VH-VL binders against q9vpl3. Designs and how they scored, part 207

Target 1, 224 residues: q9vpl3
Amino acid sequence: RGKINIQRPKAPHYERARVVAVTQPKYPELPKAKSCFKTRAERTQQQQENPYNEIIAREVRNWLDHSRLVAFFHLSSITADDIFRVRVQLHKQNLHLKSYGSKIIEQAVKNTRYEAIVPLFHSNHCIVFSPDPEKTAALLRIVRRVPQMVLLGGIVEETMLSRNQLVAYAQMPGLHAVQAQLVQTLSQAPGHLIQQLQAHQNSFVQVLDVHAKNQMNEETPKST

## First folded at step 8 (VH-VL)

Design ba41 (framework fv_cemiplimab)
Fold by ESMFold2-Fast, scan of step 8:
Structure ba41 (fold): chain C 224 residues (1-224), chain A 122 residues (1-122), chain B 107 residues (1-107)
Amino acid sequence: as target 1 above (224 residues)
Amino acid sequence: EVQLLESGGVLVQPGGSLRLSCAASGFTFSNYAMTWVRQAPGKGLEWVSTISWSGGSTYFADSVKGRFTISRDNSKNTLYLQMNSLKGEDTAVYYCARDVFDSDYGLYMDVWGQGTLVTVSS
Amino acid sequence: DIQMTQSPSSLSASVGDSITITCRASQSISTYLNWYQQKPGKAPNLLIYGASSLQSGVPSRFSGSGSGTDFTLTIRTLQPEDFATYYCQQGYDYPRTFGPGTVVDFR
């Protein structure tokens, strides 16, 4: 037999359904919740035990083992074709664009020096990995043409850098000694990392708000 | 040109210790993870150990775990393998190799050194 | 641990022949399989990575295929310099493991 489409909804009148939902006693819902025995937390735990999730977490750890440059981006709605073209362009510069679920990232960086990055991945995100930190300038040049990707910050030489610090790093002439001195100069003060990460999230939220408002107004800067 | 040159292989008595070195040239050493692979005379290849680009992560074969330590000095472009409590089964040519990762291809070794022979015998 | 096996353990062929070497993994490793060539008394060199990607400088007569657990290395129009031992290696997980090798001898 073919697929059966529901042509006749059996729903009661909207008014009656709404009244029944609002006036349901709290007590009858407790047995139903207990009969399921599976909470959101239990489903999350089962997913964490999934071998596939461990494989992806292992991939993230491999990237960290092989990358001196890690850049974090917020990712707005973008087509599969558009992101594929960006990925190909980045790959030509030895820059590897990847997207991983926040839970997988948490599993990969648990008990490592990178655990502090987990809060950055509570919303839509993507990460660019590269073994070569001198490619930071190429990364920013390419991403400048992709408004759906907003730079949040990164890790260079195992040092966490803000968006502005990463932009400053990109301006260096590519001499290893100069780059090492810059990373040392840009190093974060002890005890203030959490506040710096929160400040970046707040700045990022403001950027998203401005972007949303500009998209609604359909305003674009004049180009000459 | 990219080159890796191993050194330090000598005759050592069982229970002894030895440190191998691998000098890298022709590429930015600190951009790459590095690996040691060994080959016993007339036998196949056996992975020994891998170290991440920064030295923050290390991996070992079960046969050497607890006895060998891998380390690197990025300022000197040099990889090390410290071998303790050596056994006759550790007799092999030890190769240094540059380690690469790409999620499309997995982990692979694209450049290899000439090898250095370690003999563990009385 | 992921165990790797190769077949045949050795083979003899004439110049101009086409030969195939197979490699099997004890569990699925996607396409994360590499092939190395080792000539007598020399260090191994990378031929193919990621099952089918030819390393720069390697002649086009070498090709690789496969995914999951079964992989093949093919050498078309065998040349004298192809006398060597060939190893497969899984790049999927630690510990990294190699096949036992296949020795290619000229008849």
Scores: ipSAE 0.661, ipTM 0.883, lowest interface PAE 1.5, mean pLDDT 82

Design ba42 (framework fv_cemiplimab)
Fold by ESMFold2-Fast, scan of step 8:
Structure ba42 (fold): chain C 224 residues (1-224), chain A 122 residues (1-122), chain B 107 residues (1-107)
Amino acid sequence: as target 1 above (224 residues)
Amino acid sequence: EVQLLESGGVLVQPGGSLRLSCAASGFTFSNYAMTWVRQAPGKGLEWVSGISWSGGSTWFADSVKGRFTISRDNSKNTLYLQMNSLKGEDTAVYYCARDVFDSDYGLYMDVWGQGTLVTVSS
Amino acid sequence: DIQMTQSPSSLSASVGDSITITCRASQSISTYLNWYQQKPGKAPNLLIYGASSLQSGVPSRFSGSGSGTDFTLTIRTLQPEDFATYYCQQGYDYPRTFGPGTVVDFR
């Protein structure tokens, strides 16, 4: 039914790709310093890697086009068995846990309104996608039991939300109009004081904070 | 019951305009991207246009680009296809379909409407 | 654009037969290939998505396989309700493209 497909990876195994790269023959006469010429091997590798990055960037764009809920997490060291169990639990709730390289995410969101999220992905991360924003409560309930996954924030109904705003959104299940009003209100709420003081340690949350501030500057905030 | 119901198909003169509607019921319309697919009499399926869940992204086949516009009203659970500068070759049954994405499976259309016939002739 | 081709364009079969339909993409589409069934005068129905996954409610006699550019739909022990036109469709990129269809007729 779907169990075999759940275990089928989309991205190539990183360790295997690295082994292939390091086992390639070296050209002893090729200068190690900056060269005006690229070797055939270097040109071929760059060409092959560009198509792969574009393919996966397209996958990320498809997720964004089909997801009303996007949640961003910092991911600490976790066993393959543990992450698999989390992925299965999330999948049962129509929540899709994915990991993508920062370069791929940058390509996917370049020239879009979501370009501001790129800095969030320069650290170890994962993303959860879902077409159903009412699943936000289920998402937070499941990940609360996974200390290796730390919520950074998310995008709900095209609105950037901080961790606290997303938690508040999760407490209002069922009524989309009410949830949309809350999301709009929360995105305009000031939230900069504590996050700015911890900017150096938690720079990844600054993007959401800056985005929320920019949204407040476009409208008259009610929570100020 | 998950259902899509198209309407608006009529006989139109070449160069005319027509708006098709697709009413969705039995599911949360705003959670899904939507697509229009057409089929000329006795011919195969041809993808026409698509729209993301929010309407923020739209896509068109080259044959209709610049003439057709896709839009949606999530508050009314309705998808629209505005067709301008109609040609005889646009004569077809137009199907509304629900679009699903999963990176393990790609893009696919899991629910289809019954179709509405558009005839362009003089 | 990604071009899709199907073979055969038509075939005649009897109830109880096993049939195979082939679909080819002009470029690699991973496993992002779907199969649809259309009965005369009716809307298409999704049979298989992601090359090999059965849509809910689809009988187990239908199976799909393949990856890259070559894909196959197999119907084992053909039933009367299986006489229809079958389309493959790439779910990899825009514009989305369908194969020309394979008509499965009663012999």
Scores: ipSAE 0.551, ipTM 0.825, lowest interface PAE 2.3, mean pLDDT 81

Design ba43 (framework fv_cemiplimab)
Fold by ESMFold2-Fast, scan of step 8:
Structure ba43 (fold): chain C 224 residues (1-224), chain A 122 residues (1-122), chain B 107 residues (1-107)
Amino acid sequence: as target 1 above (224 residues)
Amino acid sequence: EVQLLESGGVLVQPGGSLRLSCAASGFTFSNYAMTWVRQAPGKGLEWVSGISWSGGSTFFADSVKGRFTISRDNSKNTLYLQMNSLKGEDTAVYYCARDVFDSDYGLYMDVWGQGTLVTVSS
Amino acid sequence: DIQMTQSPSSLSASVGDSITITCRASQSISTYLNWYQQKPGKAPNLLIYGASSLQSGVPSRFSGSGSGTDFTLTIRTLQPEDFATYYCQQGYDYPRTFGPGTVVDFR
């Protein structure tokens, strides 16, 4: 059963499970607020007492703390059987397909650098997490065959990337140094490039200043 | 071979400072969150601190908050624990461990180093 | 903070015995409970994660079960190398907490 050993950290689960459900239990539907039929006190208490959302928000924060690759997808209508098969295929590559409510995601990323992703989750969505950014190419290859999943963007190496930037990153698989450089390049705003050019000009001026000082030191050396 | 090797444990005076290092080899260090766990002589395990894969999130036990700082250098495959204002109660073997998360299993530590002994005594 | 307790604190057993160690959390932690083995003078080793999943390379005589607040570790047909201290640890929330440990000694 050597093939199962490829997923070493999850191998005992995978071997024993024998492709038992890789998916988490379906996200429970949040109870609809019926504030128009409740007293003010009841509404206030009901709004304050929702520990379930915080528990799941912790799970999302843990994923972010343990994933160098996070990809966001719009999810069109898909059968439970089809999505399960996609989850299994992704899991074999250490890619974890998860679905969380938009309020949960907002709660998880509130007061973090990733708060900007919240608008992406106002409609039906799913997220793929992986500790291994090299798996971006494998992710896009698998998802290419799933038209119900539409790539919106992602986070690679803590850098927010658009759909096109993620696709560009994936085109350099297995070249870690090149991929890291590509992430830096793709994440640069036009203004940042101008600032870098100005920094290079300043560096040149600094080199000239250091050279002039070194000439003075050579003229009156104290260490020789 | 996946391996973690701690270093830096020495005898230090109360109120002193010390920095521990943990060198990782045999795996892609930057793919993993890391943690420090300590064990006082003859006592049980106590979780001390944790750090996300990037260093963007850090976590501390109440007993060390404000005194200890955790950091990492992914280019050098090294994890650090900066310990300040050391107390006798900080005397322990300090282990670094590789931290894993999966929503099916929670947080767990799958690879541990051999430990480095820190003694805080006059 | 989530407090963890273990029972028994120590246990004497012979090779070939089957033993059970229990762990209790002060609040529900789902199945987010891990078991570690520590041999004298050595670093801890992960045995079981997520209450019941065996770590790669761990013998099948080790098994874990439980959910919520009550968990058990069972070692069937104890071997000489199994005499060690066993710790449970909750992986549910920060700060992470360990049980006080259970020492499994020779009878």
Scores: ipSAE 0.602, ipTM 0.852, lowest interface PAE 1.9, mean pLDDT 82

Design ba44 (framework fv_cemiplimab)
Fold by OpenDDE, second read of step 9:
Parts: structure tokens; sequence; C-alpha cells
Structure ba44 (fold): chain C 224 residues (1-224), chain A 122 residues (1-122), chain B 107 residues (1-107)
């Protein structure tokens, strides 16, 4: 039984070859499926602003317009359950935890003073919004218990703050207290200045008196 | 008690100018966006203008755009509406309102003043 | 701009009745709809925000429902103090827009 040479199959007999040729299934030319790969240029042109992105961007803008405190966090391996728990805790303090895509944030802050925050949103991030900047301490207290939330920085009173600055801000006495302290300090400044000026005058007078006394002593002839 | 008090509503001639004020008390004024809403006599409510907590963002109805300006002084807890080129159609009671926003609930006005009447007539 | 409509423009009811007011938006506004009550010569008061959330201090006989474009305010067991004009307002986008109002008067 001759080993079927798989490498060079003998050409079939002419009649068989004809039958094989006729019986070969004519596979319809697969419609050249336009490769769904839109060229990068087509993808960039068709970036029709996803109406959905606009809606979300509007939401972000509304948050920014209504928030005096905005904090940015990186999320590291946090579960949905953990996020939910934190959200509830924050909400009780009128702190609103939201998560947005980087593109949405870019769209939302485009041509605004907040454009500098865009680089913060390259990974999994969340934002906490609050109308009350005094809630910063509460925010930090809550987040401290959630190691998966890493503070990156924030915006307070339209000012961008680093992580450290935000922590420092949370430790500061309320704005009114600080203002009061400032006023007190400023009110004391004139008094101190006057005191210093008077001290110098007094010292000068003392020096003059000493000088005058010394001169008088030199003019008293030692009556031998 | 949380309160908003509008003032400045008077009789003015067409083409004239008027500045309305809204004094806020009983809450931290600087924490809230504010809005003006007006109501013509016997008519419904019409949103006029809105301003963010900082004053950095402002919005206007098309009917008043270019003529009205909204501003605020957080140190004085006061909201302002500068109205220029006044028309008869601007005759209304003007209300100031406190705005609140939540992504779950949208924008709503939870506190309203009693309003001030602006009459534009020759 | 988002146009708001209300139905009916007016209705007459008796004390103890249950009434329903409808509001429609020209486009979807999710649940960002608010209801206000205004009595003659007075400023509007917020009743419902976010389509169904009851404002603090508002009686439980008031309820709101709806999403998208169609919304409803229901007043159960109408009280004498409930005779007023009711406005819906969209909180979805600027400019903010109000419905034309619904007058609820005594039968």
Amino acid sequence: as target 1 above (224 residues)
Amino acid sequence: EVQLLESGGVLVQPGGSLRLSCAASGFTFSNYAMTWVRQAPGKGLEWVSGISWSGGSTHFADSVKGRFTISRDNSKNTLYLQMNSLKGEDTAVYYCARDVFDSDYGLYMDVWGQGTLVTVSS
Amino acid sequence: DIQMTQSPSSLSASVGDSITITCRASQSISTYLNWYQQKPGKAPNLLIYGASSLQSGVPSRFSGSGSGTDFTLTIRTLQPEDFATYYCQQGYDYPRTFGPGTVVDFR
C-alpha cells in the first residue's frame, strides 16, 4: 500500500481533475469588509463631540461653579463597595464624590483657569466637590481611613493647592479666625513700632545725658 | 433665619438703567450660586440670570443678554443686577434666589426673596 | 433652549381631592425637574427638586414623579393652603426655563 506522498500528490487523472475543478465550491468573494479600522485621521475627524460627553462636561462645570472646595484623588485598587461606603460618609458631610473620564474633564475645563488639572486625570481618579471649604478637614478625616484614595491636590477658593497645602489648609483656623488674628497682629504693629521708636529716642537721650555728665565731671577742676 | 431681601425696584423710563440689590443673611452667601428670576404682572416666572459663587461664571436669558449684568460682592453678602436699556417688557417683580446643585437632582432654587417691582413706563 | 409645558393651565378642585399636574420638557432633562408653589402676592417656594425629592418642610401630601420628558406633581388630600399656582422648572441646562404654570383654585 504505497505511502501517500503528502508532499507531491500525484496529479489526478484528467477526468478526475475536471470533476474536481467543477466541484470546487466557488466561495463568493467575501465582501471586502471595509476594515473597520478608521484611519487615525478619520477617527479624529469623526470625533463628533459625543453628546454624552457634553452633558457630563456640563455637569462638571456646574460642580465647579457651585464648589468652593474641589479635591482630586487617585484610586488604587478600590472596590465598588468601598467607594460606596466612602461616598455615603462624604455625602453626610455635604461632600460629593464623583468620577469622570479624562476627556470629559478636558472638555469641561477647556479655556478655563482650571485647565492645569487635566494632567491629574491620567489614571483612575475621583473628585470630591463641596460648596463649603471648611469641610476640608472633614474630607481629609474620612479619606484617611481609606488608603485606596490618595490625595493629589485640590482647588480651594479658586486657588490650586498641592496635597501638602491642602493638608495645611485643613489645619488652619477658619478664615474669620485667621482674619481676626491678622487684624490683631496688624493692630499691634503700630504699638510696637512706636515702642521701638521711643526706645531709640530714650537710648539716645540716655547717651546724651551720660555724655553731658562726663563733660561736667571733666570740667570740675580737682581743687587740690 | 435664611433670608434674601431685594431692593432697588422703581419706576424708570424706557432706555433707562437700574441696579437691583439682593441682601443675603442667615447663611454663608459665598458658598452659593445665585440667580435672578422675574415675573411680569399676571404672567409666569422667567429666569433672568445666574452667577457662580465666585462670580467667575455668569449666565443670561436671551431676552436680557447684552443689556443686563449680574455681579456679587461676597464681602457684603449682596447680589446685584445691573439693568441697562430697559424696555416695557422688563416690567416685572424681580426675585433673587439661592441656587443649589447636585448631580443627582440638578439645579434648583431653594430660597427666594420677596421680590422688588421694576416698572418701565414712559 | 428647553421649552417647558404644563397641563392643565388651570384646574378647580375641592378640599380633600387628589390632583395631578403634568409637566413636559421639549427634550430629555433626566430627573432635573423642580416644582414651585406660588401664592398670590408671594414669592415662589420650592416643593420638589430632582423630580421626586421633597423639600424640607413640605408636607408629604406633595409628591413628584417622572423622568426624561414627562413629569407629574401630585397633591393628595388637597388642603385650603394648597390653592396656588404651581410651576415646573428644568434644572438641566442654561437658560433655565419654567413651565407656564398651573392655577389650582377652589371649586
Scores: ipSAE 0.665, ipTM 0.860, lowest interface PAE 0.9, mean pLDDT 87
Fold by ESMFold2-Fast, scan of step 8:
Structure ba44 (fold): chain C 224 residues (1-224), chain A 122 residues (1-122), chain B 107 residues (1-107)
Amino acid sequence: as target 1 above (224 residues)
Amino acid sequence: EVQLLESGGVLVQPGGSLRLSCAASGFTFSNYAMTWVRQAPGKGLEWVSGISWSGGSTHFADSVKGRFTISRDNSKNTLYLQMNSLKGEDTAVYYCARDVFDSDYGLYMDVWGQGTLVTVSS
Amino acid sequence: DIQMTQSPSSLSASVGDSITITCRASQSISTYLNWYQQKPGKAPNLLIYGASSLQSGVPSRFSGSGSGTDFTLTIRTLQPEDFATYYCQQGYDYPRTFGPGTVVDFR
């Protein structure tokens, strides 16, 4: 093959050369930036249909199926080390300290007799589960030394009890028949019971609000 | 000694009914959820039914749902399995087991009975 | 339903061998997997719960590992009493499901 007519190579126009120089490095697909932005509706949809919430709600239902004692607490600011020590001490007594989001608790108890207790978990909270109701006295003894944990009430033998009712139950741990009768007696007014539990929590929230306002007043002079 | 003892397994004709019992001893029965597991001759384990500590929550395998009922009497430390509309496929050794839950470990069965044989044959 | 599979279905081994049995779940079950041992003509007994926690009284030669969908049971130095059928079981959701079992036979 011989070809004598050789076409002169055309140098790229300087404008085109500048464009090629700018794009010569190949970058990852740019649409990634678009996928980082979500609309309010998309975020609302994701929050409503979070599959992890159902998985954790199932865990809460499993605790209820395996626990004769469930105690509810308001939890004030506490260090990780301090709460860990409390968990270890409780675990030695077969008492399991857990914390779940209020939305998860609502999902777990929805359509059950315990649904009315959901408002108790609006603020910081934690729950103690145990298969053994005789451990109620041990629970209260341990928690007495933890001022950051405030007893709100609980469920014993599937019956919702106020703080005072749970304390009364704990004081008779060696008399099983008397304890069972006490639980039945205490469970005779469910509506009143829920109101008492909510009133106690609201009173505690008011105390926290006063403390927070005092804290802000103390901080204001420092900021100036 | 923690023990579970099943009873009630006999030969039953197809379409018949039978109630199995499981007597618990050596532990506080009412503190635990309980379960039934069966094993057909020469086959593997199949979970049948579970019941919460109070009896307020029950679960069933699809193969027995609508035909079997699980119940318990905490005052007598006894678990029951009421089996209705029995089929040849229900022939198995039926075990009762103590069910435990911990969120770090999930659901598991730590104590098992010796089993009771149910034979469904015409 | 969560379906469980085991591999191998059967295994032949000698005393002193180290063996491994695999269990797979059809969906993620976290670490909520248990292992049971069943000897011929006897009831099953719990070996391992929560994928890796050894049940009280079970020899330390038994160990479990895994998370999500893939799990293993290992027996380091097989003893005569270890010839049995081994079942995995998911403790994640209802209905509870077992693997088909792995038969460990003498060779």
Scores: ipSAE 0.698, ipTM 0.889, lowest interface PAE 1.4, mean pLDDT 82

Design ba45 (framework fv_cemiplimab)
Fold by ESMFold2-Fast, scan of step 8:
Structure ba45 (fold): chain C 224 residues (1-224), chain A 122 residues (1-122), chain B 107 residues (1-107)
Amino acid sequence: as target 1 above (224 residues)
Amino acid sequence: EVQLLESGGVLVQPGGSLRLSCAASGFTFSNYAMSWVRQAPGKGLEWVSGISWSGGSTYFADSVKGRFTISRDNSKNTLYLQMNSLKGEDTAVYYCARDVFDSDYGLYMDVWGQGTLVTVSS
Amino acid sequence: DIQMTQSPSSLSASVGDSITITCRASQSISTYLNWYQQKPGKAPNLLIYGASSLQSGVPSRFSGSGSGTDFTLTIRTLQPEDFATYYCQQGYDYPRTFGPGTVVDFR
């Protein structure tokens, strides 16, 4: 068998080429190929000086516009190689693992119904997006084997769900009407997931207060 | 088979109103964002409006802002375009298209309907 | 708004020819550029998305390249069914915008 890879190598198999392209990290690679993620301080400073924060925020808004399933994770230290492997596995199930800075998330969801999620991103995090909510079971199976990723909760069909509610949703066998009914049945008042996080001694009332003081197009709370 | 079928195109007077419908079949409609694209006779394509999978976010071209509204009914697999204060320059074939987003490829439209002709004339 | 231009506005070619159509954006759009084909009296069809990714079912004679502001669509060994109008479209920002189109006519 001859070897004829003298020119730029042919792209890998169609599916793998697509997976690699889709799972590429948004942020440029660090000089050290093995660097996993930036520290909180480094991310904050870089975002403050990056004039393209609006461009990345637009990408986040597009993900939200095209995803019926959004899952939020706390991310512990993990190697670039390990996270890439996880991204490839998730992409095979039409699940897109992304990492965005807290300031970019805040900018993306400002004046939208998702503004309440901002407090979830004040520590190391990552997000999984998918247009298909029936992939929730596949998502949980894959991440169960990744101890560095801890499920915080998610949004399914515009409804905030806790970890336990998302697990319950995943156990439904793919009947869309039944799954939609389950989401409606298990859903809690807006902000329930944030309340759970605040119960862990995480208080970002100041961040929420800043949003509340700004002129918002958000729906008015209860008019009892 | 994945299909989009537009309807509602008729002759209307300037200043009138009209609602277009797009019936989707062969895929899970609620998993996709959707767009309306129009083409005036003998002219090029013009993107008109877009809507997120849930209907929570909507977008419009400057030429139609304030006059057109886009909506969807996921239980009926149907997309709508409500056109108000119609002008002669709104005369066009209106296409319904399925939107796909991927951060590596951007926004693109992979499935299109056959189009429905709207004529605005006295 | 991002303005799109195409060159040429029209061209005449023979079966078997190789042709190139150029698209330019008024500002950088990364690789977020799509190409559509529209045959007379029919709806547009997606040919290429993300500047260079060929849509499933599209013949391999079609290829796209480019990034930033300058993009090209190439059709190798032109076939009779390639008689059509070709449009580029930016998928970078709202409002989304199309080029004015390039008409390909056979000589």
Scores: ipSAE 0.570, ipTM 0.837, lowest interface PAE 2.2, mean pLDDT 81

Design ba46 (framework fv_cemiplimab)
Fold by ESMFold2-Fast, scan of step 8:
Structure ba46 (fold): chain C 224 residues (1-224), chain A 122 residues (1-122), chain B 107 residues (1-107)
Amino acid sequence: as target 1 above (224 residues)
Amino acid sequence: EVQLLESGGVLVQPGGSLRLSCAASGFTFSNYAMTWVRQAPGKGLEWVSGISWSGGSTYFADSVKGRFTISRDNSKNTLYLQMNSLKGEDTAVYYCAREVFDSDYGLYMDVWGQGTLVTVSS
Amino acid sequence: DIQMTQSPSSLSASVGDSITITCRASQSISTYLNWYQQKPGKAPNLLIYGASSLQSGVPSRFSGSGSGTDFTLTIRTLQPEDFATYYCQQGYDYPRTFGPGTVVDFR
C-alpha cells in the first residue's frame, strides 16, 4: 500500500504521472481571475500566433542556413530506443536527425525557394541535416540498415534532388567539379523533381498497404 | 591550422567606402556560416552582419542596415564586408568569425580572426 | 532585439579567488547563450557555448549555468591568465547581441 513520506515526499513515476494527469478533471480558472487585466492579457496572448511554432520554425531556418545537405525520409513505426540509436550513430558523422510537424516546416520555408517541399511532409517523416555534403555517402550507408527510414529525396548545394539523384551524388564523393555539374544537370526540371519525390512517397505508402493487407489476409500460415 | 585573417582596414573619410576581406584556411570554408563583429576603441563587442554557408541569406544589425553588404566567395575561401556611407561611429576593429549551429546549443562563434582596424575621421 | 545585460560591470580579484559573473536576457533564449573571453589587444576566444558546454581546450575551472533569461559564468581558483574582459552573447535570434562585458582586474 502506498505511503506518504512526510520527510521525503515521493513523486509519482513518469508513466503513472501521465495516467493521473489524463484522468484528472480539468478546471477552467480564467473566470475566477480577480484581475481583469491579467485575464485580458492572457486572451490577447491566445489571439496571437502560437509562439511555440515560431520558435521551432526559427530552429528549422537556422538548420537551412548551416546545412549543405538536407535529406528527407518517410518514417514508419520505430521505437524510441531504436531511433535514439540511429540518432547517436548519425551524430558521430555530423548528421543531425530531426522531426518537425508539417505546419512548422511550412512556416519555416514560407517565402523561401524551398516552399515546394511542404507536400512531402503530409505523412510521417524525418529530416537529416549536415553542414558537410561529403557525408551523404555515410548517411545512406547508415540508413540502409534502418528499414523504417525510406529516403524520399533531399537538397544538396541548394538544389532539390530526388532519391535516385541523391544516390548518384553520393557515389561520386571527392570529385567536386563533377559533383557540381551533376547537381546542376539534375536541377533542370524542378517541377518534375517535386513530382518524383511525391511519387516515391506515394509508392512507399502503396507498398506498405499491400504488405499490411497480405499479412492480415495470410495471418494464419497455410500448412500443407 | 584553422585560421581567419582580416585585411583592408585603413583610415577613410566620413561618407567614404571601404571593403574588408577575411581569408579562411585550414577548414572547408563553404561548410560554415560566417559573421562580422566589431569593437570600437575601449568599447564592447557589437555584432554587425552574418551570412549563410551559400550566401543565400544575409543578416545585418540595425546600425549598419542599408549601408553595409556582406558577401562570400567559396571558391576563394574569402568573406567580404562592403562598407558604404561610413560614419565616425563605424571606427572599430572588425573581426570575422566562423559561426556554428547545433539545435542543442544554439549559434556560437568558435574561430575568430585577429581583426583589422578601420578608422573613420577627417 | 534581445537586450543583454551583465553584472558586475567590473570586479577586482586575486589569484586563487573564485568569481561569478551574471548575464540576463530581455526575453527567454532557452540555453542559447555563449561566453567569450577577450584579453587586451587580442581577439575574443570562445569559452562556453549553449550555456554550460565547455569549448575544447578551455580549462575545467570555467563553468557556466542557467537557462531562459538568467545565466552565470563561474571561474574557480582564478589564474593570472584569467584577468580579461568576459562577454555573454545570445545565439537565439537575429540580430545577435552581446552583453556590455565584465572586466576582471588584478587586485
Scores: ipSAE 0.433, ipTM 0.772, lowest interface PAE 3.0, mean pLDDT 80

Design ba47 (framework fv_cemiplimab)
Fold by ESMFold2-Fast, scan of step 8:
Structure ba47 (fold): chain C 224 residues (1-224), chain A 122 residues (1-122), chain B 107 residues (1-107)
Amino acid sequence: as target 1 above (224 residues)
Amino acid sequence: EVQLLESGGVLVQPGGSLRLSCAASGFTFSNYAMTWVRQAPGKGLEWVSGISWSGGSTYFADSVKGRFTISRDNSKNTLYLQMNSLKGEDTAVYYCARDIFDSDYGLYMDVWGQGTLVTVSS
Amino acid sequence: DIQMTQSPSSLSASVGDSITITCRASQSISTYLNWYQQKPGKAPNLLIYGASSLQSGVPSRFSGSGSGTDFTLTIRTLQPEDFATYYCQQGYDYPRTFGPGTVVDFR
């Protein structure tokens, strides 16, 4: 990099310099450049953004960097003693129960593939982190005895899972789980007819349906 | 036995490139974030780079940003450091280390490899 | 970047002595400070994490304390194997930074 000491061969007339600036292509402006057009109220609001939220958001990002299992729960009213006992039980299994404000979660996952989880945290919630996805079964066993915690979903191996998918994952043992997923991938069209006696009749019916639904020219995908 | 073994350190000319490897054994590699730390001859420790358990997030010291790339292969239990545009000041023993996070304790490194020497000289 | 300093840079001690090493951060890092020991020609070993938590397998003569910006490592009843270089490291934010080290030499 070396733009620090480059000067233009000649300095244009003041008016010409202004014209050149106006004709330059418009690129996304830096936040500080846009701040010159904000009202005092908007600048005050922006400046009053809580810096402590960034510190806690860094903590959430660190959890995500170190956790193959992340489970989201709705948390109903529970005593400090009860939640402490649950936290201790989970910690023995390398499961870390944490609670963070919804704005902090939003800040931590902003511009990431997990931004879609933000709506889950608009009510009382808690999150369980673990580096070990094999602990999913232990997590669900422990939480089954805590009616105040309701499973909403999670992230396993960077994949967002619904409640039912996470429960299913917990019931899959190691190598067999990998094999099951491979079999599902290989079975890409389980509902299609394999027997030739009915295949041609079904294909004819599909052609009639396609005639009613689409134009006959579908040769190649050409974006226009 | 939890163990980390670095390899790839050799003599390289300034401006050259080199790839370091770190082989992990005795633990589930994919459950952990990993890091590289270097030490110039007779000097202290300098953190170089870090990578999340999946490889989805990477971090670098300012001295190596734009020149070094960290990556991992969880199926091979191996961590990598690709070093480009090497300078004399990159001469150091490079250690890989297992990275732990807990909100009660912060970030720390509990297991370290033996190190591999990289010499950048003409 | 968070800058770390250590004092003293070196100290001479005898077996049986009690020694204290200090570490200071340029900004508050809560309790997110770690101590490592390195013997000549060897890799560093974790001694203490989170300012005061002793790593498993580390002798109880090692102890750490502090919070915010000021931290200490204390070694009670120094043993021959304790002559080494000690480093503090902040685990609060990226980039992670180490202190310059303290060399503990035989008197």
Scores: ipSAE 0.690, ipTM 0.890, lowest interface PAE 1.4, mean pLDDT 80

